# Ledger of designs, part 20: VH-VL binders against f4iux6r469to655

Target 1, 187 residues: f4iux6r469to655
Amino acid sequence: RLLQRLPGCVSRDLIDQLTVEYCYLNSKTNRKKLVKALFNVPRTSLELLAYYSRMVATLASCMKDIPSMLVQMLEDEFNSLVHKKDQMNIETKIRNIRFIGELCKFKIVPAGLVFSCLKACLDEFTHHNIDVACNLLETCGRFLYRSPETTLRMTNMLDILMRLKNVKNLDPRQSTLVENAYYLCKP
Key: E = the ipSAE of ESMFold2; O = the ipSAE of ESMFold2 at other seeds; V2 = 0.75 times the mean of E and O plus 0.25 times the DockQ between their complexes.

## First folded at step 4 (VH-VL)

Design u06 (framework fv_tiragolumab)
Fold by ESMFold2-Fast, scan of step 4:
Structure u06 (fold): chain C 187 residues (1-187), chain A 124 residues (1-124), chain B 113 residues (1-113)
Amino acid sequence: as target 1 above (187 residues)
Amino acid sequence: EVQLQQSGPGLVKPSQTLSLTCAISGDSVSSDSAAWNWIRQSPSRGLEWLGKTYYRSKWYNDYAVSVKGRITINPDTSKNQFSLQLNSVTPEDTAVFYCARGEYYDSSGPFDYWGQGTLVTVSS
Amino acid sequence: DIVMTQSPDSLAVSLGERATINCKSSQSVLYSSNNKNYLAWYQQKPGQPPNLLIYWASTRESGVPDRFSGSGSGTDFTLTISSLQAEDVAVYYCQQYYDTPYTFGPGTKVEIK
């Protein structure tokens, strides 16, 4: 029943209320159910990802298996999809990478995993990987650019991104997407 | 439990539009774990996938390059069906047309349910 | 596009004997991240649509007799009918669902000898 309220948590106050209520239902089974519910967020409900990430961050201090399980599921999903061109997977890829990015801003996903995902997309900078890389940068690129421990690596990745845009002779849509993502990181 | 029933005319004149429908029972056309496909079969081309429509928050379409530009696959949620429209047909489009479901959620799936097939002859 | 080929084009097998059909893809349909082969086998009888027999190269669809088995990985696949029955007379197709456009083999016709 409590998990049925997750899709309605469209504010900090609502997700925080649900998080508090969840703490009273803590069991190994309930933690697995929560992780699965969070992972299976609808592909259309991208606005929920920040709130779900906030909930995970709040629970992380007391229930460390929740972030661990969720991050593992997201990493496995990214690796299974990064080389597929099938258009049906685009919304799943976007949901996946944006969730990784939101969790990175709460330090649940380590920056190294984010850079690994970004590098995978830049190494094969075509089709969906352009959209995936740009969504990742739009979600957490500015956070990583402004963080002292990741600023240098982020700067280097952004330089690679712009070089690839110029060298690969991208179409106008792709070129605009890359420019928008770049300037969101370095406004 | 899941069944696909095809309907549409079996004879189309060259340059006209071929229109077929596939009615779904036992599943929803807007199910986010399914994709709805059209496949044709002819002696010259064998089994040829034409395209698919699927709902993932919004409707998506994928089409084979060979028919891109003259094909439309369109869902109808109120009737729980999906259709094929193929413009500017030629005798080379003569084939048995099948609709089929691909079950798909975070992984690709094969075609587990097929319609009965419709022979479409393109001739004057 | 991924091109699928099958051999032989046709075969005649006596009742109760083994039938073996081969399928090759022009590129690997093994996805290394999940270690699955995106390959299916279909049976088609005259006047009927194809019927799914095998998916993930070796998993039998529900209701399919255990005399049907699939094997292989990457680019080379085999469908085996261990003891051919009269109702198994049909054309058999392999299909990749690794990437779009989805593509089928040209088919192998199985007949009773």
Scores: ipSAE 0.007, ipTM 0.507, lowest interface PAE 11.0, mean pLDDT 86

Design u07 (framework fv_tiragolumab; at its last look DockQ between E and O 0.72; V2 from the best seeds 0.00; counts 0 for: pae O 6.7 > 2)
Fold by ESMFold2-Fast, scan of step 4:
Structure u07 (fold): chain C 187 residues (1-187), chain A 124 residues (1-124), chain B 113 residues (1-113)
Amino acid sequence: as target 1 above (187 residues)
Amino acid sequence: EVQLQQSGPGLVKPSQTLSLTCAISGDSVSSDSAAWNWIRQSPSRGLEWLGKTYYRSEWYNDYAVSVKGRITINPDTSKNQFSLQLNSVTPEDTAVFYCARGEYWDSSGPFDYWGQGTLVTVSS
Amino acid sequence: DIVMTQSPDSLAVSLGERATINCKSSQSVLYSSNNKNYLAWYQQKPGQPPNLLIYWASTRESGVPDRFSGSGSGTDFTLTISSLQAEDVAVYYCQQYYDTPYTFGPGTKVEIK
């Protein structure tokens, strides 16, 4: 019933209302069910990720296992996908990395994990990893660039990104994607 | 329900292009829940997946590294079929070729429907 | 590439007896996100295409007799035929669909003793 309303929460008011109602049904079993429901967001429903991240952030202060379980599941998924060559995984990879990025903006995902994901993509800068890196930067790169504690690391990562773009013979689509991500972070 | 019917020449000369077609009934080649595969079988290599084509807003192809650069798999939505073109064939490409359907978002396997198979001999 | 191996190369089993075929993948085919093993088993009889028996390592395809069962997880998988029938004489292949290129085992031939 309550979890069936998650896909309809397409505004801050709707997700906040659902979050409040969820607090009255809190149990260890219900927390695991919520985490599973959030993790299994449809690959095409990227518009929900910011709202789900807001819900997790709201619940984080009183239900610490919710963010912990979700972040671990997302990290495990990233590590299993980053080396996969099957092109049918692109939507799953984008959903994964954008969710990580949205959670980073609420400080639920630590910046270190974001940088680890970005480095993994830059270390094997080909196939889907180019799209994944750019989606991550579009989602939380500017947030990390503007934060005093991460500005230097972000600047270094963006420099590496541009160097790789120049050294590797990227097609026009990939080249444009990299440039757009770079200037979105560092205007 | 779903049926795959293969057609194409069984003899191809070395250095020429091998061309096969797989006609689909009971499903659409542009179904966004399906992927359309070519697999070959020979005594020396066993069962070998060659590649797939599938539709998700746009057409995509994946090819096995062993044939990358000389293979093309193309859908034809008007005729509800998909084809295989393998360039610069050698006698080592002699095999029974199968088309097959897979039906998963992250992977086209397992293969639940197969064509009848076409023996293609590469010989002068 | 994920390399698939099977053992034994061939089996001779009496009618009504248990047949066991093993399959090993060079890396895990278990996907953490959905907790599914991307592993299938096929039966192939002479002159026919392979026929899907098992998918997700242990899920029986529609119409496949109960005597066929799949088990295992990660890298080690088993196909069991609990009571071999005459029509089960065939070559059996495992296949991973975890990542491209999708790869098949070399096959195990099952014969009547």
Scores: ipSAE 0.558, ipTM 0.819, lowest interface PAE 2.0, mean pLDDT 91
Fold by ESMFold2, look of step 5:
Structure u07 (fold): chain C 187 residues (1-187), chain A 124 residues (1-124), chain B 113 residues (1-113)
Amino acid sequence: as target 1 above (187 residues)
Amino acid sequence: EVQLQQSGPGLVKPSQTLSLTCAISGDSVSSDSAAWNWIRQSPSRGLEWLGKTYYRSEWYNDYAVSVKGRITINPDTSKNQFSLQLNSVTPEDTAVFYCARGEYWDSSGPFDYWGQGTLVTVSS
Amino acid sequence: DIVMTQSPDSLAVSLGERATINCKSSQSVLYSSNNKNYLAWYQQKPGQPPNLLIYWASTRESGVPDRFSGSGSGTDFTLTISSLQAEDVAVYYCQQYYDTPYTFGPGTKVEIK
């Protein structure tokens, strides 16, 4: 089936070709199957997220339920994971937040959702939430910093991030991660 | 068939370090579909998860808050084992200690294989 | 931490009759992304380690007799032994593996009446 080709779409041209072919399968059932396949991207294949986000953006004008279903599934996953402490969840958390960040750059995820996710991580700035916040910023932080509509809010969030780094006594790995994320957004 | 075989002393004096080893057969300690746990059981606390070690591209540890700072769990890939060290023990640490396999790559899993158990008594 | 409770503490059941053990978690152990309950049941006999009976709340581990069944979702779970055998005399524990620290119920001792 066409969905089995998704993991092989490692270039813009490959995902664009599959996207065109998928347009001929435009039924409610097929759209749900596509969203499920996109959501279940392997945790070890983060390079696919930008290409999957591109496909979603291309289909959004004609198949509005695809982006809405995917965004809802990602938001629900974020909310169920944000308080979990199990170390094995870290890979799923990173996949989740990077997908949200990529979709934000394609204007599928609204910036408000990104800021809500970032705020949730900063409100409980310990354990995995440090890594999740930094990964979100590395994915879409500079995009939001350079966008006039969101520059002020991103600046305020970056200021909070640096204050938390200075008062939370982070280990060297996490402290470096925070600094790298900050300077990627605001060099 | 996975088998876990425990070894280590049954008596430890207060303030010393409790050290136990769990030998694995039928699986690898570096398997990316498993995690390796220590659990203890006493009348006062019941069954209590202490921590785990596992390999996912690199080695990770996760320790219960109740013993954090005193506990170390180490894999030994050359011997296909993993160990427990619990520092500064008191009589409150007296329990039967179990090693157990659990947790899979895509999800947490139940503890499907257990070691035979080691009664560790902490007394003078 | 997710606190697990069990009821009753102890159960006396006649051979061939039904035993029912309840387990409650202080938080839901249902994961929305895969719609699975991260709950297990174990049997433990004196001098032995716990043995896995049920995982995902209702899935029987290989080799476990079909008289053992699990049910429930979210925060409320039940282990049922449909026809108690002499070999089923043991302590039964529920356990969540939804999040660390992984936690166990206090156990339910099942005896022949």
Scores: ipSAE 0.104, ipTM 0.712, lowest interface PAE 6.2, mean pLDDT 90
Fold by ESMFold2 at other seeds, look of step 5:
Structure u07 (fold): chain C 187 residues (1-187), chain A 124 residues (1-124), chain B 113 residues (1-113)
Amino acid sequence: as target 1 above (187 residues)
Amino acid sequence: EVQLQQSGPGLVKPSQTLSLTCAISGDSVSSDSAAWNWIRQSPSRGLEWLGKTYYRSEWYNDYAVSVKGRITINPDTSKNQFSLQLNSVTPEDTAVFYCARGEYWDSSGPFDYWGQGTLVTVSS
Amino acid sequence: DIVMTQSPDSLAVSLGERATINCKSSQSVLYSSNNKNYLAWYQQKPGQPPNLLIYWASTRESGVPDRFSGSGSGTDFTLTISSLQAEDVAVYYCQQYYDTPYTFGPGTKVEIK
């Protein structure tokens, strides 16, 4: 019943209220159902990802299998999708990487995973992976750039990104997308 | 029950445009749970997927690299149809052409409904 | 492109006996997010379009007789006809729908001995 309210949590107060109510349903079965509901967030409702990530972060202190299961599912999905060319996958790829990025800002996804995802996109710098890399950077790139422990690694990745933009003859849309992502990280 | 009915000429001269139409009953060409495909079959190449059109908030096309640049697939929502145009045909394009529905679930789906097939011969 | 191969090219089986067709993909067609194999099997009789038999490697399409079954995962798949009937004489194709371009196997012709 409470999981049906997830798509309606379009504010910090709403997701926090639902999170408190959910704490009273602490069973293994209920935790698996929550993770599945969070993972299946509608592709058209990307604004929910920050609120879902906030809920996961709040529950992480007492329900450690929730973040563990969700992160594993997202990582597995990324690895399955990164080489796929079918255009119908682009919305799923964007949902996946933005969720990973939001969870990184809440320190649920380790920065190492974010850098691995970014590296995978840069190693095969095609139109889908360009969009995925840029969405990841738009979601958590500035956070990682401003964090002392990750600033150097983020700077190196941004340098690689700009070199690839200059070498790969990107069309104007892709070039602009890369530039916007770069300057969001380093304004 | 979904049915796909093909129409179009069976003989096309080299360098001209092959044009086929697939009429849909029992479903909508703009369904957000389907994609609309063209496949051809010849003894030399077997079954070969050519491309698809589908609606997800807007219209998308996806074409096989082997025919990209020559192929256009267009939906017609007013007639509940979709079409194939293949430009600059050669005798190597001679095949039986099929339209087919693919269900969209998590990604792509199998081809669950097929048109009756249209033999198109490219010859002078 | 994901290359699909089938074996054998042709198969002769007595009525009521088992027919087995193998299919191999050049890449895994297992999608980790839903743990499903994006593999289909089709039956085609002369002068007819292909007819969907099996999808997600092992799920029978509605109206397909119980004697048809699919198995396998990843890159190796099998179609089994447990008790061949006269109406099962056809060419059988496997097909991946994991990624574009979607690709088909070369087909296996099944005949009665």
Scores: ipSAE 0.047, ipTM 0.685, lowest interface PAE 6.7, mean pLDDT 89
ESMFold2 (binder alone), look of step 5: mean pLDDT 92; pTM 0.950

Design u08 (framework fv_tiragolumab)
Fold by ESMFold2-Fast, scan of step 4:
Structure u08 (fold): chain C 187 residues (1-187), chain A 124 residues (1-124), chain B 113 residues (1-113)
Amino acid sequence: as target 1 above (187 residues)
Amino acid sequence: EVQLQQSGPGLVKPSQTLSLTCAISGDSVSSDSAAWNWIRQSPSRGLEWLGKTYYRSEWYNDYAVSVKGRITINPDTSKNQFSLQLNSVTPEDTAVFYCARGEYYDSTGYFDYWGQGTLVTVSS
Amino acid sequence: DIVMTQSPDSLAVSLGERATINCKSSQSVLYRSNNKNYLAWYQQKPGQPPNLLIYWASTRESGVPDRFSGSGSGTDFTLTISSLQAEDVAVYYCQQYYDTPYTFGPGTKVEIK
């Protein structure tokens, strides 16, 4: 029943209310069901990702298997998709990477995983990977740039991104996405 | 009901550009649950997918490696149609060309509606 | 590229009898995250475009007679026509849409015995 309300949680108050109610149903089976429901968020429902990440962050303090299972599923999905050529997968790739970025802002996803995803996209700088990299940077790039622990690594990644923009055959849309992502991360 | 109607020349000289158009009725070329494809069929290569165009907040194109670099697939929202341009044609490009719709978000490449087909012969 | 193979190349079946066509992919077309097989079947008659029969390996397209059925998973797929009718004489193609470029099998010709 509770999981049916998940797609309707379009505010902090609604997701926090559902999170509190979920705490009364705490069991290993229910935690696995919740993780699957969160992972299977529709590709078109990107507005839910911040709220789902907030729920995971709230539950992480007492239910450590929830963030662990979700992060593993997202990482496995990224690795399976990063080499897929089909452009219909772009929406799934965008949902995946934005969820990773939202979870990174709550420190549920470690910065190292984010940098691994970004590097994978930069190493195979295609139209899909350009969009994925730019969405990741839009979601958590400024957060990582402002953090003393990750500022240097982020600066290096942004330098590589800008170099690739200048030496690759990017269309005007992709060139604009890269410029926007770069300046969104750093002043 | 969705219908696809093809038009374009049936004879093209070697080295010239092959140009075909597919007019759509019963759906929008900018529908975010569809993709618009070109497929050709020849005795030597069988059925061969050439590429697609589709709208997902922005227009995207995807092309088969075998024709990448000489193919362009363009949508035209004002006329509700999409076109194929294939540059530097050779006799090996002789085929029946079909336009086709892929439906739904999870339907990445099965084709529910096809145009009538256009036989294009590449010869001098 | 994912290579599609069909068997047999051709078969002759008497009216009312069962026809079975096999399709193999060089790589799995089952996507683990949604548990769907990205496999379709088409019927083509002379002078006509291919006509969609089955998608997602086993889902019948609207308007397709129930004598047509698809089965299989991963790399091995089957199209079955349970009671062949005269209008079923055609070439049948399988197609994967798991990854680009989308690829088709070479076709299986079905004829009346």
Scores: ipSAE 0.006, ipTM 0.537, lowest interface PAE 10.7, mean pLDDT 87

Design x03 (framework fv_gimsilumab)
Fold by ESMFold2-Fast, scan of step 4:
Structure x03 (fold): chain C 187 residues (1-187), chain A 121 residues (1-121), chain B 107 residues (1-107)
Amino acid sequence: as target 1 above (187 residues)
Amino acid sequence: EVQLVESGGGLVQPGGSLRLSCAASGFTFSDYWMHWLRQVPGKGPVWVSRINSDGSYTTYADSVRGRFTISRDNANNTLFLQMNSLRADDTALYFCARDHYEFWSGSFDYWGQGTPVTVSS
Amino acid sequence: EIVLTQSPVTLSVSPGERVTLSCRASQSVSSYLAWYQQKLGQGPRLLIYGASTRATDIPARFSGSGSETEFTLTISSLQSEDFAVYYCQQYDSTPYTFGQGTKLEIK
């Protein structure tokens, strides 16, 4: 019943209200159902990812199952997708990486996982991986750049990104994506 | 009614390959995560692999990773398992199973009857 | 990986008896535990999921209980069609794992 309301939670107030109501129904079965519903967010509903991440962050203190299961599923999905060159996977890859980035801003996803994802994309600098890396940086790169714990590593990764852009012959779209991602992180 | 029918099993020598198929009917196949499991007579089932609704996300048991490939054809309501570099310990009855919820849950509400795979010299 | 141990391995019972089957996990699986019935020549049939929720079309005589590491499946009044092998399965984490089974046979 509550899970039917998730796709309609298009504001901070709506997701917070649902989160509060969910706390009264916290069984292990309900926690698993919630995680699966959050993970299966449609790839066309990317605007929900920030709200879902906020819900997960709110629940994390009292329901450790929720962040743990979701992060594991997202990491497994990323590892499955990062080497696939199939065009049909791009929307799924973008949903995956943006969810990881949103969760990183709430400290649900550790920075180390984000850097692992970014490095995987930079190590295999293909059309899809360029889009994935740029979406990740657009989502949480500025957050990581401004955090004392991760500023140095972010600076190093951004330098590698710009070097790869200059060495590889990127089309104008890809070149622009990389430049925009870089300057969003380091204005 | 929900129905899953496996095929493609047989006898192969070690190092050989087989491609298993699972024909699904009675439900909207493209809405469900699907699984392959295997079972040796007298023992419990062993989970082998899973695939999400659109085929973009797959997971494998450690023992088959790199050798087996799960895939699906949603237009034809068919699940596949490509098995390469087969070993004697891959010998089992292979089942396809539907994930219990319309999204990944990890429990299996419908199973096929199984297709036997024997790897021996 | 999480190991599930079922007990007893074999149980000889008569129709009408109450039967209780146990499943113990090597580490907590919360309530992410399912029970299956398997008859010769057939794939397993889902009976219980979420430790205690009956699956679709499963008779009321089947019930599940437990959490964390200790689970039970109870058949309140055994029917002739209930003689089969029963498996528990955890789905808390991959790889999903099954117990070794409990065989219910006619006394």
Scores: ipSAE 0.000, ipTM 0.456, lowest interface PAE 16.5, mean pLDDT 86

Design x04 (framework fv_gimsilumab)
Fold by ESMFold2-Fast, scan of step 4:
Structure x04 (fold): chain C 187 residues (1-187), chain A 121 residues (1-121), chain B 107 residues (1-107)
Amino acid sequence: as target 1 above (187 residues)
Amino acid sequence: EVQLVESGGGLVQPGGSLRLSCAASGFTFSSYWMHWLRQVPGKGPVWVSRISSDGSYITYADSVRGRFTISRDNANNTLFLQMNSLRADDTALYFCARDHYEFWSGSFDYWGQGTPVTVSS
Amino acid sequence: EIVLTQSPVTLSVSPGERVTLSCRASQSVSSYLAWYQQKLGQGPRLLIYGASTRATDIPARFSGSGSETEFTLTISSLQSEDFAVYYCQQYDNWPYTFGQGTKLEIK
C-alpha cells in the first residue's frame, strides 16, 4: 500500500513524508520491494526521478543495500539497451539514463559510471545514443562541469561531443539536441 | 583471490585466425566489464577491446575494428577474443584485464599473465 | 592520441632510498592517470588510480601526485620486491594510452 503512493510523490514534501513512513516498515524483504518499485518507475514519469533519487539518498546512510541494488539494476539495464536501435526502446533508454543522472547529483551514482555511459554513447554516436547522451548531459552535465573533481573530465567530454557533431552527418534535430545539451552544461 | 588466465595464443600466418580465451575466478565475473590489451616486449601495453558485464556494449581500438570480436560466457566465467585477418603488427603478448569500473572507469585492477601471439610467414 | 612520456627510462637505486618516477602527457588528462607495476613474466599490477588514490592492498610507501600533464609516482622507502617496470596510463581520452615504462633496477 505504501509503495502504491510512489507515483503520486510529485513534491519534496510528499517524497520525504513517504520516506519517513517507510522507515517504520524496514526489513530486508521490504527494501528489495522498494528497490523494485523505484526501478519500475513508468517510462513517461520522468518528473518522479529526482524525487525517487532524493528518497534513495535519504535512505542510503542507514540502508546501504538500497542504493547498491538500484545502481546495479540501472547499470545492467543501460548495458542491455545501449545497442538496440528499435524505436520502442527509446523511452526506456531515456528513463534509465535520466535516473542515473539524477542519482549522480546525490552522489549515489559515482561520476565514473556516468562517464562510462557517456563514453558508450559517444563510441557509437548514432541513432538513440545521441538522444541518450544529450539527456544524460541535460540531467547532470552542469553538476559535473561545476564540481572540482570532474570539471576537466566534463570539459574533455563536451569537446568530444562537439567534434562528433561536426564530423558526423547529423540531421537538424540531432544537431540541435547536441547544441542544447552542450550549452546547458557550459553556458 | 582474483585470477585471470589467458590461453589460445600461438604462431599463425598473415591472414589467419586465432581465438583467445581468458578464464576468470575469485570474483563475480558477470558483474564486471572486461578488456583485452596487448604488449610488445619493451613497450607499454596497448588497449584492444572492452565488453560490458552483460555483453551488450562492446568497443574496439581502430586498428582491430572489423577483424577482432570480443565476447563472454558468464555461465562459465570466460572472456574470448576472436582474431581474424591477422597481420604482422598484431604480434604481441595478449592480456585480459578486469575494469576498475565500479570506482574509476578505464583503469584495470587485475590482469592475467598474458598469452603470446606471433603472426609471421 | 595522447602520448605519455616517462622518465627516466631506467633508474638504478638501492633498497631504502626514496624513488620518484615521472610521467608527462602530450595534452591534459586532468587527474585520470593510473600507475602500474609489472614484473618479468607477469601482468601489470594496479598501484594508483585517479593520479593519487592507492589501489586496494597497495603499501603506503607508494604515492601518486600531479594533474593535467605532469605526474609523479613516489616510493618513500624502496623494498627489494619493488624492482620492476612501472607504467603510467591515461584514461581521460580515447584511446587509452600507456607510457613506455621506467625500469627500476638494483644498483
Scores: ipSAE 0.000, ipTM 0.456, lowest interface PAE 15.9, mean pLDDT 85

Design x05 (framework fv_gimsilumab)
Fold by ESMFold2-Fast, scan of step 4:
Structure x05 (fold): chain C 187 residues (1-187), chain A 119 residues (1-119), chain B 107 residues (1-107)
Amino acid sequence: as target 1 above (187 residues)
Amino acid sequence: EVQLVESGGGLVQPGGSLRLSCAASGFTFSDYWMHWLRQVPGKGPVWVSRINSDGSYTTYADSVRGRFTISRDNANNTLFLQMNSLRADDTALYFCARDYYGSEWFDYWGQGTPVTVSS
Amino acid sequence: EIVLTQSPVTLSVSPGERVTLSCRASQSVSSYLAWYQQKLGQGPRLLIYGASTRATDIPARFSGSGSETEFTLTISSLQSEDFAVYYCQQYDSTPYTFGQGTKLEIK
């Protein structure tokens, strides 16, 4: 019913309307269905992630199991994929990490989890992990860099990123991705 | 190496239809979101439509919604734009463009195919 | 929608000169701003993205700067091949919008 409207919520007004309607559904089964629907957003529908994150943030005040279930599923997915190198996984990895980043901007995902994901990518800074780290930084790096409580940690992570770019012999595309992500965080 | 080649433009009367094609080569087409943009001579480009990598999600500019349909054939590396109920203000050079994983800046464009809607 | 206003509309310059092109956004676009070059009869060519990151194979004479609502594209030593129309594009929010363009023409 309501959940079938999710893919069409391509504006703040539309997602807010659906969120208000959903806020009155108190069944744990319905909340699990919502979390599953949000988690299974199409790999290429990255524009929906900000709206879905807004919905989760709005619902967090009255339905605390929704954000906790979604964050756990995203963390589990990240950990299962971070060591896999197959090309077919790249869209899933980017959807995963961008959703984590969008949720971080609403303080649903704690900064510590974002830094853990970033460190995992920097520890194996090859293949898709370069794209994943850069997508995470492009999504929430500026938010974290501008926040007094996370500025120092962001500065340290960005320093590691640039060091790895220099020592890993990155190709021009990868070097450009790293530079783009770095300057989006601290222009 | 990356190439996008548009075709299918032409002269049509108001209310007519055209189907544009964009042949992609030099990259893994199925990994990329694709866009259609249009441009009137002397003016900046205007975004028309986008499609995700598997074709399951599409978005349209308000001015073309309900009249245009974007689609793709990943097996043949081709992007399409079906244009119905064409109006004089749809007259433009139509470009296809590649979007790197939702970056929303367009790293490669085709050369464009002209569409003229007049009586 | 976010409106991008470019200035000047046209600029007549000689080869070897330093040129600066401006792009102003009606609201903040952070650093989510790209620059394109378009020559007559050709599609646009990406020059800069993220306000200041030069795209692959773009000559070092092209540089971008700015943030929020004020952006500039600088060509440090204009070459004959640089006479073209230049467009800025924001990708902070949909719909993606472009400026009206700045035409560089020979003096």
Scores: ipSAE 0.000, ipTM 0.436, lowest interface PAE 18.2, mean pLDDT 85

